# Designs tried in a protein design chat: miniprotein binders against b1l550. Part 102

Target 1, 279 residues: b1l550
Amino acid sequence: MRLPEELLERARDIHSEAPSHRIKLDRVGSFGLKVPVEFKGFLLLAEADVWVSLPEGRRGVDLSRQVEAIYELSNPPKDPFSLCREAAISLLEKLNYADSSGVSIRFDAPLQDGESLKYYGVEISSIASDEIINKIRVEILGMTACPCTAELIRAYKSSEIAATHTQRSLGILEVSTKAEHPDPDKLASIIERAMSSPLRTYTKRPDEGGLVIRSLSNARLAEDVVREMIHLFLEEFGHLPEDTHILAAVRSMESVHMHDIYAERSFSLDEIRKEISSH

## First folded at step 10 (miniprotein)

Design g23D
Fold by ESMFold2-Fast, scan of step 10:
Structure g23D (fold): chain B 279 residues (1-279), chain A 94 residues (1-94)
Amino acid sequence: as target 1 above (279 residues)
Amino acid sequence: GEIRVTVEIEKDGRRIRFLYVFDSPEKLEKILKEIERIIRLFGADRIRITVEASSEEEAERLADEFRELAERLGYDEIEVTREGNRFTVEAERE
């Protein structure tokens, strides 16, 4: 049922009223919106959050304008990075009482895996105020092999070939920068190259054996993986602004323990360069 | 060579600055289109685009492309200034 338009003329403008308490809110918006995006030739279903800051003297946000902005910019589907930045700017223009706006988009990104596909997690955001800050988080699973157990087995005189336990490890790279979002495929590649070996969607027994041998020949602690991820990141993305902030982390689902191992390092490009140069 | 483009847009006293860093021709085309869309979406009255490249000739070529963009967008006053390998395109609409 569509109510008579005349009712809108008599209704109070709730959003423009004074609030019960004069408190600024940092993020008010529409969360969990489903939007189509175009990513590297794929049409994907993504989930988006859109928000603006709300001043202390205003009761509410014009939510219909937020949804309208996303609707207009997501049809036809476009790449999620441009969508993120353009929507943040559109929100700030449409909602003139806001000091800042933001857009976050989440999706599973396809990655070629032989003749099949595998997927990794991507979450991006753009926050607009007097500048635009772009953030991206990439998560992908890989395999690690324990070098400590490998050395113990060698000492036992059991084999010329290293034997050790292997496990799935989740690699994480998060980047916050004033420049455009880094390419998530490159971030995923950095994570996989830092691991003992990548994981596959499908393997036959000979290929499975090959992955295990690769992992055993490249045994790495979670700590080793994080350091290698940072090293590879600096090679690929060292050109980003010096105040770019990075989080590199690994969560190893240890096959010989009831618990996980976790290692991380957060840093700015300026900070890490000075640290490395001091050695 | 590496290219840096800093874009500053202004409307009714609100100013937003953002940056692009890239080194490939295909990225340039996409970035130019996105900058155009952002300027149109914001309805900017004034824009300032600074380009830096490894060579003066390359930076000048990019600055000229942004000057042409400003002309296509209908800006009335367009000024291009140079400081070494840095070119700045400033455009205003009344």
Scores: ipSAE 0.621, ipTM 0.868, lowest interface PAE 1.7, mean pLDDT 86

Design g23E
Fold by ESMFold2-Fast, scan of step 10:
Structure g23E (fold): chain B 279 residues (1-279), chain A 94 residues (1-94)
Amino acid sequence: as target 1 above (279 residues)
Amino acid sequence: GEIRVTVEIEKDGRRIRFLYVFESPEKLEKILKEIERIIRLFGADRIRITVEASSEEEAERLADEFRELAERLGYDEIEVTREGNRFTVEAERE
């Protein structure tokens, strides 16, 4: 049974009441919303979180207005970057008691892989206050080959192409910037180029053999991959504001161990340029 | 060449600043449309758009695009100022 709408006129406005404790909350919102997005010619199902800050004197957030903000902007489906920024702005306009708003959108991005497609993970956000901060995280699997074991086996067997263990490695690039979101396909490309070789969705046996040989001939430590990712990032995205923050990381799922190897570096563009110049 | 567009929007004492940095001129149309949508969504009473490009001629052409945008959005008072390769379009609605 649907209760009479006119009861809203007599009911307490719970959200606007004083809370039990006068404590500000940083993020209050609707999490796990399903939204359609248009990404490079594909219609994808994405997952979104929307939130606002809540002042110490207000008991609750009008959650229905948050859902309205993102749904109004997602029909027809649009690119997730514009959706993210526009929804964050809309939230501040609709919920004027908030000091800040945020929107996060997650999806698996298709990437052309010969005659097929492969997918990589994308999470973007836009946080609006007196400025908009845009954040993007890209995760894609690649292959790494261990140079240490390769060297030992080469010494033992006197082979020019050393046998070594190979494994899947997850490459991660996260960028936080005042400028628009970097192109995730370019971030994915940087990660794959830093690896010993990319992974494929489908390979015929000759292609598979070539991929393995490429990986073995281009053996890299997780530390090597992170450094190469940073180098390639600076070549492609050095034009971003100097206060842009980057996280570059690799998690190598070592085939000879029960545990993973992890390497990372966080930096601002200003910081890394000074570091490189001093060497 | 690199193009930098800084947008400030203001309504009822709330001011938000955001930035676009791009090298490909073909992205301009998409950026202009997004800026227009954001201004409309926010309901800005005042806008300030600053454009920087590698040449004064390029920056001036881009500033003219934003001046035209402000006119299409119905701003009453529009001022364009120059400082080297930087042009600023300021618009206000009563």
Scores: ipSAE 0.643, ipTM 0.874, lowest interface PAE 1.6, mean pLDDT 86

Design g23K
Fold by ESMFold2-Fast, scan of step 10:
Structure g23K (fold): chain B 279 residues (1-279), chain A 94 residues (1-94)
Amino acid sequence: as target 1 above (279 residues)
Amino acid sequence: GEIRVTVEIEKDGRRIRFLYVFKSPEKLEKILKEIERIIRLFGADRIRITVEASSEEEAERLADEFRELAERLGYDEIEVTREGNRFTVEAERE
């Protein structure tokens, strides 16, 4: 049913009315939208959130205008990074009462894995106010092997190849910057290289044996993985603005415990360079 | 080798600043097109684009591309200012 447009002339403009309480809201918008994106040759269905700030004197947000902002820019599908930035700008132009706007896009990024595919998680956002802040979070599973147990078994057996427990570990890199989003494939690569070994979607037994031996020969604590991720990040992305903020973290699903091990470091590029150079 | 492009757009008293930092010159065409789309989407009355590169010649060449962009977008007043390897293109219209 479509009501006559003449009713709009007589209806109250609810959104522009004064609210019951004069309280600012930080984020008001449409969450969980499905949006097609083009990512490195793949057409993917991503999940998007769009929002704006709402001033204390305004009752509501024009929801149709904010949804239009992202959908107009998503046809044809474009790369999610440009979509994020352009939609945030469009929201501020369309909704002039807002002090800030934001767009967040989430998807699983495919990676070639021999004859198969594997995936890593990507969440990006762009928040526009008097500047644009771009944020990206990459999560990918890898394998870690415990060096402590390896050393004990080696001492007990006097073996050249130590036996130890291995487990899946989730590596996380999150970057917030005034520059454009870092390449997520490079972030995923940094995480995998910091691990004892990467994980694969499919292995035959000889290849699986090789992966395990690689992991055992490169045993690393969660703490070791986080430090290596930071080191590799600085080699690849040390050119970003000094106020770029990074979170590096590992969550290890310990095969010998009922609980996980977690290691994390947050820093700005300015902060970490001063720390490293202080010797 | 490193190129920095800072873009400031302004409309009706709202000013937004954003930055591009890249090493690969082949990214320039994509960045130029995105900047053009953002300026059009925002409907900016005034723009300021600052380019920094490792050489004066490279920075000047890039600044000239942004001057041409401002002309294509219909800005009336366009000024280019230089300070070493940094060039600033300022443009405005009503």
Scores: ipSAE 0.660, ipTM 0.882, lowest interface PAE 1.4, mean pLDDT 86

Design g23R
Fold by ESMFold2-Fast, scan of step 10:
Structure g23R (fold): chain B 279 residues (1-279), chain A 94 residues (1-94)
Amino acid sequence: as target 1 above (279 residues)
Amino acid sequence: GEIRVTVEIEKDGRRIRFLYVFRSPEKLEKILKEIERIIRLFGADRIRITVEASSEEEAERLADEFRELAERLGYDEIEVTREGNRFTVEAERE
């Protein structure tokens, strides 16, 4: 049943009314929207959140207009970075009472893995106000091997290759910048290179053996991985504005513990350069 | 060298500034198209695009691309100014 559109002319405009309490809201929007995106030759199903700020004198946001904005821009599917920025701008134009708008898009990104593909997590956002702030978060699994246990077993057994426990570790790089989003494939590469070994979607026994040996020969603490990620990030992205903020983190799913080990560092480019230069 | 493009768009007293920083000249066409789409989506009455590059010739060439963009978008008043290796394209309509 579709109600007569003439009822809209008689109904109260709830959204434009004064609220029960004159309180500003930071984010009001449509969350969990499914949108298609084109990423490096792939059509992917992404999930999007769109929002705007709501002033203290307005009861509600026109949510249907938010959904129209992102869906208009997602047909045909486009690059998720451009979609993110363009939708944030479109929201401010369509909803002129808002002081700010934001769009977040998350998807699993394909990464070439020999003759197959593996996937890593990407979440991007653009927040528009007097300026646009672009954020990207990349998460990818790798392997770490414990150097402490390796050294202990080496001392005990005098082995050529130290035995130690290995585990899956999640590497995280998050970048917030006034410049465009960094390439997520490059962020994923930085994370994998910082690990003891990358993980594979598919391996045959000889390749699996090589991966394990690499991990054992390149044992790293979560703390080591975070420091290496920062080092590699500065080599690749040191040209970004000095006020760019980075979070580098590792969550190691320790095979010998009932809990995870976590290490992180947040910094601005200006801050980290001054710190490194002090030694 | 590094190329920096700062875009400022304005409509009805709302002004939004955003930045592109890149080293690969091949990214320029994609960036130009995105800037065009953003300007159209926002419905900007006034735009200011500042280009800064390692060489004056490169910055001037890029500024010319943005001047042409402003012309294609139908801006009535277009001004290009220079301060060293920084070029600014300002455009306004009605």
Scores: ipSAE 0.636, ipTM 0.874, lowest interface PAE 1.6, mean pLDDT 85

Design g23S
Fold by ESMFold2-Fast, scan of step 10:
Structure g23S (fold): chain B 279 residues (1-279), chain A 94 residues (1-94)
Amino acid sequence: as target 1 above (279 residues)
Amino acid sequence: GEIRVTVEIEKDGRRIRFLYVFSSPEKLEKILKEIERIIRLFGADRIRITVEASSEEEAERLADEFRELAERLGYDEIEVTREGNRFTVEAERE
């Protein structure tokens, strides 16, 4: 049911009024919107947040204009990276009182796994002001095997393949850059290649045995995985601007402990190049 | 080789700068289309696009693509300038 629109002529324009306190707000917007996106041939329902900065002299934001900005660009569905950047620009044009705008989009990215499918997590954003900063975070599970226990058991009982504990490990790569978003499939590939082995959605016993043997033959500490992720990242994305910031991290859900092991490194491309070249 | 495209758009005193870095020629078509959409969405009355490539000839060829884009977008004052392997396309309309 709708109230008579004639009432709008008597209602105050709350958003345009002065606020109770003259304080700027960094992010005001519509959060948890559902938007369709096209990702590498898949139609996905993604979750989006849109926001703008609010100046100290204005009470509120025109929320309907925010929803219009992203919705008109979401129909028909398009790739989430272009949607992110274009919506951020559209927000600044539609809401001229804002100093900055932002859009974030989250979805599970499908990844072909033989005849089956698996998924990895993706979160992207674009923040527009006097420049556009693009950010992407990719998370995917893999397997690690402990080299310390493997060596101890090999010393105790000589065998060609030492027994050791294996566990799920979550690999994380986050990139913030003035250039376009890195390809998330390439980021996911880097994470999986750094692990002892990737995980699969479906395996029969012979394939499962092979996966375990691969992991045992390629045992890696969480620290090893982070360093390998950084090495592989630099090989693939070393062309990005020097002020690009990266977070590489691994959380290993240790099967022999009540707690997890965590390793991370944050760096800019400029910082890591100087560190590596000091050798 | 590596190609760098810096785009600056301006409308009513607001300027926004953004960057593309790529090496595959296939990416150029997608980047051109996205730049066109962004310019239209923003309603820019002035644009400045700087292209840097491995060779002067390649950079000039790419700058010509952006000059053609500015013409298609209706800019009637277009200037292309060169500084080594860097070409800048500036366009304005009113």
Scores: ipSAE 0.631, ipTM 0.873, lowest interface PAE 1.6, mean pLDDT 87

Design g24D
Fold by ESMFold2-Fast, scan of step 10:
Structure g24D (fold): chain B 279 residues (1-279), chain A 94 residues (1-94)
Amino acid sequence: as target 1 above (279 residues)
Amino acid sequence: GEIRVTVEIEKDGRRIRFLYVFTDPEKLEKILKEIERIIRLFGADRIRITVEASSEEEAERLADEFRELAERLGYDEIEVTREGNRFTVEAERE
């Protein structure tokens, strides 16, 4: 059933009316939209959120224009980074009462893994106002091996061969910058190189043994992994603006405990350079 | 070397500034196309693009590409200014 268009033409424009209380809202939008994106030769299904600020004198946001903004730009599927920035700009143009707009896109990114693929998590956003701030968060699983238990076993057995527990650890890099989004594959690579070893989609027994041995010979605390991620990040992305903000974190799903271990550091490029230089 | 491109777009009193920082010159084509799409989507009446590169020759070549972009977009007044390895392209519609 559809209502007559003549009736709809006579209806009040609720969104343009004054609100009950003159309070600005920071984000009003359409969340959980499914959008196709093209990422490095792959067509992926992504999830998007779009929003705008709502001024104190306006009751509501035209949500249909938000959906139009992102869907017009996503057909045919395009690069999610350009989609994010272009949609944020389009939202400000279409909804001129807004002071700011934002777009967030989430997807699982494919990464070549020997003969097959593995996937890591990517979330990007662009927030437009008098400037554009781009944010990217990459999460990828790797393996860590406990150096404390390795040392205890070495002392007990009087052996140089490390024996210790291993576990999956989630590495996280989040970057907020005025420059374009960093390449997520490079962020994922930084995380994996900081770990004891990467994880594989599938392996045969000889390959599994090699991966475990690699992990055992490169035992690392969560704190070690975070410091190494920061070091590698500065080598790869030190060219970003000095006010770029980074979060580096690791969550280790400890195989010998009922709880996880977590380590993190947030910093700006300006802050971390001064800290390192003072040592 | 490092390339910095700062873009300012303006329409009806709203001005938005955004930045690209990259070391791979091959990224320029993708950046140019995205800047063009953003300018068209926004409907900018005035644009200001500042390019800074490691050499004067490279910065001048890049500035020329942005001047050509402004011409393709139909801007009436286009001015290019230089301060060493930094070039600024300013364009307006009338």
Scores: ipSAE 0.688, ipTM 0.891, lowest interface PAE 1.2, mean pLDDT 85

Design g24N
Fold by ESMFold2-Fast, scan of step 10:
Structure g24N (fold): chain B 279 residues (1-279), chain A 94 residues (1-94)
Amino acid sequence: as target 1 above (279 residues)
Amino acid sequence: GEIRVTVEIEKDGRRIRFLYVFTNPEKLEKILKEIERIIRLFGADRIRITVEASSEEEAERLADEFRELAERLGYDEIEVTREGNRFTVEAERE
């Protein structure tokens, strides 16, 4: 249904009115928007949230301008990182009463996996105020193998490659920085290299056997994986600003337990370098 | 070597600062285009772009790219200053 345009001349501008209570709001916006993005040669369907801060003296935000801003920038589809940053800037320009804006975009990223593809989770954001803060979270499944059980079975059977339980483990790297978003493929690579082995979308029996042998020969605790992820991150992204904040975490879905094992470490680059150099 | 680009854009008293830090020179073209799009979207009256690189020659060459960008964007007053291996391009329109 479309109401007559004459009503626009007579309707009050509700958004610009004084609110019932003079309270600032941190985030007001349009959430769950579907947007196409171009990622490394692929057209993907992403989900976006857009928001602005709302001052204490204003009743509401112009939600239609928020949706217009991101849709104008998403047609034709463009890379989600530029879309995120450009939309945040556009929101501040279009909604001059706001002191900050933000855009979050989430999608499943394709990753080459032999002759097929596998997918990992990406969530990015850009928050603009007197500076732009960029955040990225990458989640990818890998395999871990228990070194404790491996050692017990080796002792029992005197085998050079001990059998042990394996499980899927979710690796997580989250980075918040004043610099451009890190490349998610590099973050995914760090996570996979820290694991006992990566997982595959499809394997032929020889490849499957190789992954199993790799896992068994490279058994790692969740704690080992987190430390290795941090080490590899510093090698690849140590050039980021010192106030860059990182979360490295692993959730191991233990095949021999009714519960999961979880390990994490959050840190700034400045903090971790001082910790490592203090010894 | 490492290249650091700090961009400050200003319009009607609102100023926003953002950073690019990269080692691959091939990224420069993409970064320049994104900076151009952001400046146009914001409608900046004043811009300040600081470039820092491993060598003075490299930093100067990069600063010249941003000076050319400011000219293409129609800024009337463009100034380039140097402090060691750090070059700053400041541009303003009346």
Scores: ipSAE 0.652, ipTM 0.880, lowest interface PAE 1.5, mean pLDDT 86

Design g24T
Fold by ESMFold2-Fast, scan of step 10:
Structure g24T (fold): chain B 279 residues (1-279), chain A 94 residues (1-94)
Amino acid sequence: as target 1 above (279 residues)
Amino acid sequence: GEIRVTVEIEKDGRRIRFLYVFTTPEKLEKILKEIERIIRLFGADRIRITVEASSEEEAERLADEFRELAERLGYDEIEVTREGNRFTVEAERE
């Protein structure tokens, strides 16, 4: 039921009123919006959050303008990177009281895997103020094999490929930059190449055997994987601005433990180049 | 070679700067269209686009694309300046 428009003339403008306490809020918005996006030829259902900063003297945000900003730009569906940046700009234009705006978009990205598809996680954001900062986080599962146990078994009963435990490991690359978002497929590729082996959506026994042998012959600590991810990232994305910030991390779901192993390194391009050059 | 495009848009005292860095020329058309959409969405009354490329000829071609963009967007005052392999397109409307 639609109430009469005449009621708007009598109702207070709650959002424009002074708040109970004069406290600035960093992020106020509409979270968990469903939006369609077009990604590399695929039409995907993504989840979006949109927000703005709220000044200390204003009680609330016009949430309908936030939803309007992203939905106007998502029909027809477009690539999530352009949608993210354009919606952040649109929010600042529509909500003049805000000092900053932000948009984040999350989806599972398809990746060709033989004749099938596998999926990896993508979360992107654009935060607009006096500049636009673009952030992307890519998460993909791979396999790691323990080199320590491999050496113990090799010492006990030598073989060309030592027996050891293997486990699923989650590789994470997060990039925050003033430049456009890096290609997530390339970030996913970096993670997979740093692992002992990638995971597959579907395998038959011969293919599964090959995957296991690959991981066993390429045993890596979580620490090894993080270092390799950083090395590969610098080869592919060393052209980004020097103040670009990167987080490289691995969470190994250890098959022989009730807990996980975690390794990470955060750095700027400027910092890591100075570190590497000193060695 | 690396191509760097810095875009500054301004409206009513609010100024936003953003950057594109790319090595593949195929990305240019997508970037141009996104910049156009952003300028229209923001309603910028002033823009400054700086293009840097490894060669003066390439930078000049890119700057010309942005000059044409400013003309299509209806800017009244358009100025292009050069500093070696860096070209800046400044445009303004009242």
Scores: ipSAE 0.619, ipTM 0.867, lowest interface PAE 1.7, mean pLDDT 86

Design g25A
Fold by ESMFold2-Fast, scan of step 10:
Structure g25A (fold): chain B 279 residues (1-279), chain A 94 residues (1-94)
Amino acid sequence: as target 1 above (279 residues)
Amino acid sequence: GEIRVTVEIEKDGRRIRFLYVFTSAEKLEKILKEIERIIRLFGADRIRITVEASSEEEAERLADEFRELAERLGYDEIEVTREGNRFTVEAERE
């Protein structure tokens, strides 16, 4: 049913009215939108949130303009990084009462895995005000093997390849920067290289045996993985602005415990370089 | 070497600044197209693009690309200024 547009002449403009309380809101928007994106040759279904700030003197936000902004820019499907930045800019232009706008896009990214594919999690955002801040979070599973138990078993058996417990570990890299978003495939690669071994979608028994031996021969604490991730990140992305902020973390789902082990470090590029140079 | 491009767009008193940092010129075409789309979406009356590179010749070549972009976008007044290895392209229209 479509009501006559003449009713708009008589209806109050609720959004433009003064609110009951003069309190500004940081984020008001449309959350959980489904949006197609083109990522490295793949057409993917992504989920998007769009928002703007709301000043203390205005009751509401024009939500239809937000949905129009992102859908206009997503047809045809495009690169999610450009979509994120362009939509944030478009929101500020369309909703001129806002001091800031933001767009967040989430999807599972395909990664070549032999003759098959595996997937890792990507969440990106762009927040526009008098500048644009870009944020990316990458999460990928890998395998870790306990070096403490490995050493104990090696001593017991005098063996070069010691038995130890292995478990899935979730590696996390999050980057907030004034520069463009880092390439998520490179972030995923850093995480996997820091682990005892990567995980596979499909393995035949000879390949599975090799993967297990690799992880056992490359046993790492959660703390070791985080430090290696930081080292590899600095080698690949040390060119980013010095005020770039990074979170490196790993959550190890310990196979011998009812609980997980977690290690993390947050830092700016300026902070970490000063710390490393002090040694 | 490292290339740094700072873009500033302005319309009706609202100004937004954003940055691109990359170590190869391979990404320049993609960056130029994105900057063009952002300028059009915002409806900028004034733009200011600053390019910094390891050599003056490289920075000047890149600044010329942005000058051509401003011309394609229909800006009336385009000025290019230099401070060492830093070139600034400033363009405006009514």
Scores: ipSAE 0.634, ipTM 0.870, lowest interface PAE 1.6, mean pLDDT 86

Design g25E
Fold by ESMFold2-Fast, scan of step 10:
Structure g25E (fold): chain B 279 residues (1-279), chain A 94 residues (1-94)
Amino acid sequence: as target 1 above (279 residues)
Amino acid sequence: GEIRVTVEIEKDGRRIRFLYVFTSEEKLEKILKEIERIIRLFGADRIRITVEASSEEEAERLADEFRELAERLGYDEIEVTREGNRFTVEAERE
């Protein structure tokens, strides 16, 4: 049963009323929506948040209009980047009192790895105001091998392959730009290439042995991985606007410690070019 | 070479600017379709699309595609201006 529509004529318009306190809110919206997306040939279930700014003189946001905006644009499923940008624009058109809107979409991205698949984390957003700022965060696991312990073991017992501890390390690249979202597969590739070796969903014993040998022969500190990620990023994405902001980070889940090691660097393209050119 | 497309859309005093930077001709069709969808979703009364490419011929070709887009979207007044390898398509709906 539904209530009679004529009640809408008698009910107060709560959202349009003055609030208890005249305070602007930065983000008011619908969070944790399930949305289908098409990503590089895959139909995936993603999770989305949609929001708008709320001016100091308005009590509430029309939440049904927010849900309408993203769901109308997600049928049929489309790529999450276009969905993100289009939904942010649609929110500003539907909710004219808002100064800004935003959409974020999260999913696990499949990546072809031989005959199997592996997965990495993707979170994208688009924030619209007088301009659109696109943000993408990619997280993928890889392997690091400790060069310090390798050197110590080599000194103890001279061996062609130095033994050392290896661990899973989480590589992170986050990019905020006025241009379109960078390709997440390329960001994931940069992270994996910066590691001692990539990880795989499934390996046969000979392939597993090769992965271990690769890691041991390419031992890297978390600090080394971050620097290499930045170097590779500049080779691939140096064409982005100079005010593009990047976060490069590694969290190493140290197999010989009860705690993790973390290294990061945040920078703009303008900042990093000046730093590199000064040396 | 590198292609830069800046899009400005305006409706009832609200103006939004966004940018595309790409090197692949393959991306152009996807970008054109997305720009069309965004313009329609926003209901823009006025649009301004600026194309900058490494060659004048390339920029002119792209500007012509955006002029055709403005025509398909039903804009009444369409003007194309040039400054070197930079072309701007301005369109307004009465």
Scores: ipSAE 0.588, ipTM 0.861, lowest interface PAE 1.9, mean pLDDT 87

